# VH-VL binders against q6p4f7r49to239, part 2

Target 1, 191 residues: q6p4f7r49to239
Amino acid sequence: VPFNALPHSAVPEYGHIPSFLVDACTSLEDHIHTEGLFRKSGSVIRLKALKNKVDHGEGCLSSAPPCDIAGLLKQFFRELPEPILPADLHEALLKAQQLGTEEKNKATLLLSCLLADHTVHVLRYFFNFLRNVSLRSSENKMDSSNLAVIFAPNLLQTSEGHEKMSSNTEKKLRLQAAVVQTLIDYASDIG

## First folded at step 1 (VH-VL)

Design U3 (framework fv_ustekinumab)
Fold by ESMFold2-Fast, scan of step 1:
Structure U3 (fold): chain C 191 residues (1-191), chain A 122 residues (1-122), chain B 107 residues (1-107)
Amino acid sequence: as target 1 above (191 residues)
Amino acid sequence: EVQLVQSGAEVKKPGESLKISCKGSGYSFTSYWLGWVRQMPGKGLDWIGIIYPGDSDTRYSPSFQGQVTMSVDKSITTAYLQWNSLKASDTAMYYCARLPYYDILTGYPDYWGQGTLVTVSS
Amino acid sequence: DIQMTQSPSSLSASVGDRVTITCRASQGISSWLAWYQQKPEKAPKSLIYAASSLQSGVPSRFSGSGSGTDFTLTISSLQPEDFATYYCQQYNSYPYTFGQGTKLEIK
């Protein structure tokens, strides 16, 4: 199911945001000071059980362990039929990150202006949440660079088409993380 | 450069204990999950489990739960796979491998050890 | 557990041929699939992750595609060093599972 067809909740100042995303981010805010909040996934057994409950409208995320909520949040983005950051922008986003220090952030944000309005609102909501996590990095040990490494594979990777991807995997992963870090650091300027 | 160096081949009898090793170098050992894979003679690859060296958190494949023990010694950047009582059916090549993401949901090996051949026969 | 089925189990090809190996998952795994190459008496070598991303140092003649349940590994112009057994592996759900392998032999 595309994210714009998922159940949505009205969020003041952001509009209609997927209900799962609102529930997960709100629940994790109760644990924002936890060291290594996204460092590893939670229990495989609990994650499967929690996923099943959420899929059937039975789950209560507020009672789940933070690492399980974090794992399910990563899985949510990973399992979207289309990446939330559209595949056709990925090459341009990576090239933007190869510009000079001032230019790379501006270019990345300008590319975000090509996104649909609904996508912009969802991304502003999620990346403002990640920015808030990063602002507590003295306690949780997760700065924007750490969060970007964790979420970039879930937000940017695609297997569509037969086109060859970069053979320099480490460089590509660093550029993907750099894109996400820019979006975290400048969350309010997306779109 | 990233390297995983495994201990040498072992020949054992049924009922004996065994502990094989995998030493990591060239990367932050405690920042990456490490996996173990079994390959029986002439057969394909089977996941045994994964371990996070930073806190010794382990995730076993159901088929291997209770049959082997994974552990690490952070001070010498070494992971271990241990049997308390070997069976002839444990005869296989055993590989260790590094997972580039420390997240269990995105686990695929990027670097592999050379393998340790374990032969169990009477 | 997710079952991974490779097709064919073996195939014969000549140097210079375009070779295609397929992998099917018993349930949707999005793009969370990796491919490995194993030469006789050697450890597996990682080729592709996330269905289509090449590992560092892997020749450009290797490519991967697919999503959901159907995946393909392609070698655009087979070289002598490419004769090996190839494995797919899903990492969408734990336990991670491998396909049975496809043995690529000289025709």
Scores: ipSAE 0.007, ipTM 0.480, lowest interface PAE 9.6, mean pLDDT 82

Design U4 (framework fv_ustekinumab)
Fold by ESMFold2-Fast, scan of step 1:
Structure U4 (fold): chain C 191 residues (1-191), chain A 124 residues (1-124), chain B 107 residues (1-107)
Amino acid sequence: as target 1 above (191 residues)
Amino acid sequence: EVQLVQSGAEVKKPGESLKISCKGSGYSFTSYWLGWVRQMPGKGLDWIGIIYPGDSDTRYSPSFQGQVTMSVDKSITTAYLQWNSLKASDTAMYYCARHSDSSGWYLGDAFDIWGQGTLVTVSS
Amino acid sequence: DIQMTQSPSSLSASVGDRVTITCRASQGISSWLAWYQQKPEKAPKSLIYAASSLQSGVPSRFSGSGSGTDFTLTISSLQPEDFATYYCQQYNSYPYTFGQGTKLEIK
């Protein structure tokens, strides 16, 4: 199912955001102090069970372990038919991160102005959530760099890139993480 | 930089207790799963289980449930595998390994960093 | 439990050869398969995760492919240091299971 055709919830100041994303981020806010929240390995069997319950309308996210909610959140972005950050912008975003220190953030944010309004609202919502997680890094050990490494593969990997990963992808993965880190650190300036 | 260092070889008699260790360094120990794998002499790899050091959550293979205990001591970034009563059939090389989580959910449960192994010999 | 069967159990090859090792799952495991290399008296080393993703630091001559039940590990141009035993492992469901191993020997 396409991202804009998913069930949506109205969120003040952000507009219509996919309901799953609102539920997952809201549930994780209760555990924002948890050390290593997004680093815990996602067991395929546990996530399949949780996804099945969610798909059948069972209200289980608030009662699910935080690591499983985090895993399902990562899976949500990875399994979108088209990446939430459009594939046609990926090369430009990576090139922006190769610019000098101040210019790279400005260029990345300017590229976000090319996104559809709905996409901008969803990205602002999600990245502001990640920004809030990173602000608690003294407790949860998850600064924006750590969160970027975890989410970049789910937000920017195309099926082609994922299938053909090699040792040469280390440089690419660092740039992808740098893009995501900029979006976390400047979440309110997206679009 | 990132490494897992295991305790030295052990020679034990049947019925004795044993606790072997796996010390992590160079990474956030409480943020990654740690697994244990057995390799009998001349045989392949057998998965024992995994433990998450941040909250001590464990998952055991049914073949090892009740036969061995996994635990951690976060203060010294060390994981343990323990037997209350060893059997000759426990003779094997035991590896600890870290589960990679750096690339997101789809990479979960794959082992990226391995300890050097602890040889356990149980004989009368 | 999901049974993992590797073929062949052993093979002989020469430096420079293209080598393929196959792993078959008794049930569908999507892409949740990893490949490991183990040299005599050494710990296993991670090569591939998620069926086709190359582990950091692993030479590009190693590649993985497949989905569902049939998976392949390929070494495009065999080097002297590649003679070892190779294992596949599924992590789709508990308990995690390894293949029996494929021993790659000098021809």
Scores: ipSAE 0.006, ipTM 0.480, lowest interface PAE 9.7, mean pLDDT 82

Design U5 (framework fv_ustekinumab)
Fold by ESMFold2-Fast, scan of step 1:
Structure U5 (fold): chain C 191 residues (1-191), chain A 124 residues (1-124), chain B 107 residues (1-107)
Amino acid sequence: as target 1 above (191 residues)
Amino acid sequence: EVQLVQSGAEVKKPGESLKISCKGSGYSFTSYWLGWVRQMPGKGLDWIGIIYPGDSDTRYSPSFQGQVTMSVDKSITTAYLQWNSLKASDTAMYYCARQEVATILGYYYGMDVWGQGTLVTVSS
Amino acid sequence: DIQMTQSPSSLSASVGDRVTITCRASQGISSWLAWYQQKPEKAPKSLIYAASSLQSGVPSRFSGSGSGTDFTLTISSLQPEDFATYYCQQYNSYPYTFGQGTKLEIK
């Protein structure tokens, strides 16, 4: 099912946001100063145990290690049946990032206007959370560029985990990260 | 107990309007999607669409877009399927079904709880 | 739209038989496939979700397998109450689509 079929919580200013996303982001806000928050590897065993508990409706996210919550958050986006950023927009988003500095941000935000209202609200919520993380980079060492590199593969790859190989893989990965960095830096202007 | 109770059978003439209902009980009505499925006599299942009662967000099958309207009334935990002008080809059994909450890492259920169905007959 | 094709359209079997019904998607749907059982004049009943997860209250003789485009529903030892029509449904992408159904009949 697309993400909009998931359980939702009402969030002031953002509307109805997937409950897991609200719970994960809220729990991570308590640890926003943690160095390397999304960069450190979590325990594979703990991640599987946490996933099982969440899948059975057990509330336990706030007591979980931050790196495990971060791991589930990345997995959440990676395993969506349909990418939250629609696949048919990916080529246009990457091309937008090849424009001049001012034009690339405006073009990327204009493309976000093509998204459904619910998708806009969810993305605005999530990217504002990432922007808040980046604003505390003096403590956590995660600026918007660092977060973009980490989340781009989870937001712009297919739900089946399929990778399309190319000779320009490095350039493509940099453009994907640039798209995500623009969305972090201009989170309130998405849609 | 979780249940979906649908309105009774309808007999209508072509061109008439109709609104059938599906009442949920025993669960948080606004936390689950609700789908509609058509089954023509002797035929298989056709997915009509799905509505999220919390905000009335809808997704229609292209073949039903503009032919029917899905809506909800949260205050009485009831979903509706409506036709402005019925056709003989609308003759079918109509089911509502709850889409159980999906897990953050995948689907927990497809359509896990079904209504008993509403038979709609359209003939002149 | 993703097309779901079931095989066979109908089959005859005896109590105690192992029966297998297949479902093929026209494009990848990961594991987002459910199986439903419908008895005459009754609403469908959920059997399997996420391709292989058994719905609560469904007998263990039912099992599902597959991923991507090819899926199977297996009944390991057919019982009298299992004669029904079976439907697969993908819920990976809108619109959700059902297979045409497989009618399981007594030999």
Scores: ipSAE 0.000, ipTM 0.451, lowest interface PAE 12.2, mean pLDDT 82

Design U6 (framework fv_ustekinumab)
Fold by ESMFold2-Fast, scan of step 1:
Structure U6 (fold): chain C 191 residues (1-191), chain A 122 residues (1-122), chain B 107 residues (1-107)
Amino acid sequence: as target 1 above (191 residues)
Amino acid sequence: EVQLVQSGAEVKKPGESLKISCKGSGYSFTSYWLGWVRQMPGKGLDWIGIIYPGDSDTRYSPSFQGQVTMSVDKSITTAYLQWNSLKASDTAMYYCARRGYSYGYDEWFDPWGQGTLVTVSS
Amino acid sequence: DIQMTQSPSSLSASVGDRVTITCRASQGISSWLAWYQQKPEKAPKSLIYAASSLQSGVPSRFSGSGSGTDFTLTISSLQPEDFATYYCQQYNSYPYTFGQGTKLEIK
């Protein structure tokens, strides 16, 4: 199901955000001090059970282990029919990160102005959540670089993921993480 | 079953050339970086460098730049470490190791080859 | 180059003991640190990557923690097969650098 057709919840300041995303991020806010949040894999069995409950409108995420909620959140972005960061912008976003240190962040944020309003609101909501996680890195050990490495494959996944690992693939993966890190560090400036 | 198999022990004199090998099997050889690590007798681990077999891209430690050459032969899934002129200070165990693979978690080494002992003395 | 310093250089312990080994980086390396175990005349084996993630097949008594510059490897209940030399390695930037090693000896 396309993400603009998913059930939405009204969130003050952000507008209409997919209900699953609101529920997952809100549930994880009680656990943002958890060491290695998002880095460790959750239980495959519990993830499947939790996904079934969510798909049938039954899931209460606050009762699930944090690692399982985190795993389902990553899966949510990966399973979108179209990446939340549109494929048409991926090349430009990666090229922006190859600019000088002063220019790369501004260029990346300018490209985010090309996103649909709904997408901007969803990204601001999610990346502000990740920014808050990174601000507690003294306790959770997850700074914006760590989070970017984890989420980049989920947020910028394309069919090109079948390409062989090469020097160019490694460089591409580092640039994808750099894009996500910029969006975390400047979440309030997206769009 | 992923394996790295290294060539046998070598005994050489100073000034001689040497080429040791590391053969990969059980995985896509051209899809993973391969590293070389030196361990002098009774000492710790020193990173030499890393090579990507798909395009022969290399990254050397500054301490080893110009002292050794890393290369690969994709047709036989084999990597090489080569010296043009050995020194007594090159006496060490040499390991090859595959750089681990996981989205955003690569750059540690797993698995490791069994090692090649190189002895250089007059 | 980033220098990795381990402490202690050697440690004597008994089976069943809780053991901690520390690794310090001269610059911030985020969580990009691995721990390796090496037994005499054997190649090193990966124990932990990304500071705290256990390598497949590694017993749960091993755990890693830390970020930035200070890192710790903990063995909660030492077993006979755990007597070995342990190395940390940063992979935040090239060149990759290892600590000097910590030798864990039978008391």
Scores: ipSAE 0.005, ipTM 0.475, lowest interface PAE 10.8, mean pLDDT 82

Design U7 (framework fv_ustekinumab)
Fold by ESMFold2-Fast, scan of step 1:
Structure U7 (fold): chain C 191 residues (1-191), chain A 122 residues (1-122), chain B 107 residues (1-107)
Amino acid sequence: as target 1 above (191 residues)
Amino acid sequence: EVQLVQSGAEVKKPGESLKISCKGSGYSFTSYWLGWVRQMPGKGLDWIGIIYPGDSDTRYSPSFQGQVTMSVDKSITTAYLQWNSLKASDTAMYYCARLGEYYYGSGSYDYWGQGTLVTVSS
Amino acid sequence: DIQMTQSPSSLSASVGDRVTITCRASQGISSWLAWYQQKPEKAPKSLIYAASSLQSGVPSRFSGSGSGTDFTLTISSLQPEDFATYYCQQYNSYPYTFGQGTKLEIK
């Protein structure tokens, strides 16, 4: 199901955001100081149980362990029919990150202007959440670089999926992480 | 708690074989690359290579390729570094270390073993 | 191979001092740089990854900065337990390479 067809909640200043994303991010705000947030995947069996409850409209995220909420959030982006960052922009985004230090951020943000309005609002919401997590890095040990490494494979889905890294794949993952780091650091400038 | 525990010190003669170990606990062993680093007495850190325990894929430094073998036994969450024929120049402290989490199990080192001292002399 | 050069090779400092150690890569490595601390006869400890991100349990007086080829590790107010050798390491491309180390000695 395309993410524009999912249930949405109205969020002041961001517009209509998928309800699951709002619920997951607000639940994780209660644990924003937790060291290593997002580093550990939740239990596969617990994640399946939690997803089943969420799919049936049960309000259960506030009582779930932070690692399980984080795991389900990563799964949400990974399981979208089309990556939230459209596949046809991926090559250009990676090439933007190979430009000089001053140019790479501007080029990446310029490419984000090609996104649909709804996608821009959802990305601003989510990346501003990640920026807030990174601003608490003295407590949670999760800076924008670390968050980018964790979320890039979920946000820029590839044919490789979750396959192990080759040397070529490793270089690509580093560029993907650099793209995501730019979007975290400049979240309010997306689109 | 993430922990890497290495085998004890070894004293060997040139030409002997040796296999040292690094046992991981407190994390998903097959989800992270594991690296080996050499430190010769009084010298800095020297990268040997990394192994992915999920399928035993390896990346060696060119300086160490053919000189040592990295392997794993995932049933006991243990990685190994092995020499078929030791040389005096292999005398060093050997560290194992876990690479931090990517989806594909790569990154900088976040946890280190205590080290295994290998002394090779006649 | 990417060569990592640290400056200085050694320095002497007093408790309470602000200490800066630099690391230079022979080619661009983006932010793929880590810093490690090693005390005599101990294993290295991870301090910083991705150039600026603190490892779990590392005191806030440690900070890292830089991108591309030039990187710095700063200790804002040196403590007695901070006297150690510090290493940078690039993980942008294989083989991964370490700097030669900076020995921080008591003055």
Scores: ipSAE 0.000, ipTM 0.450, lowest interface PAE 14.8, mean pLDDT 83

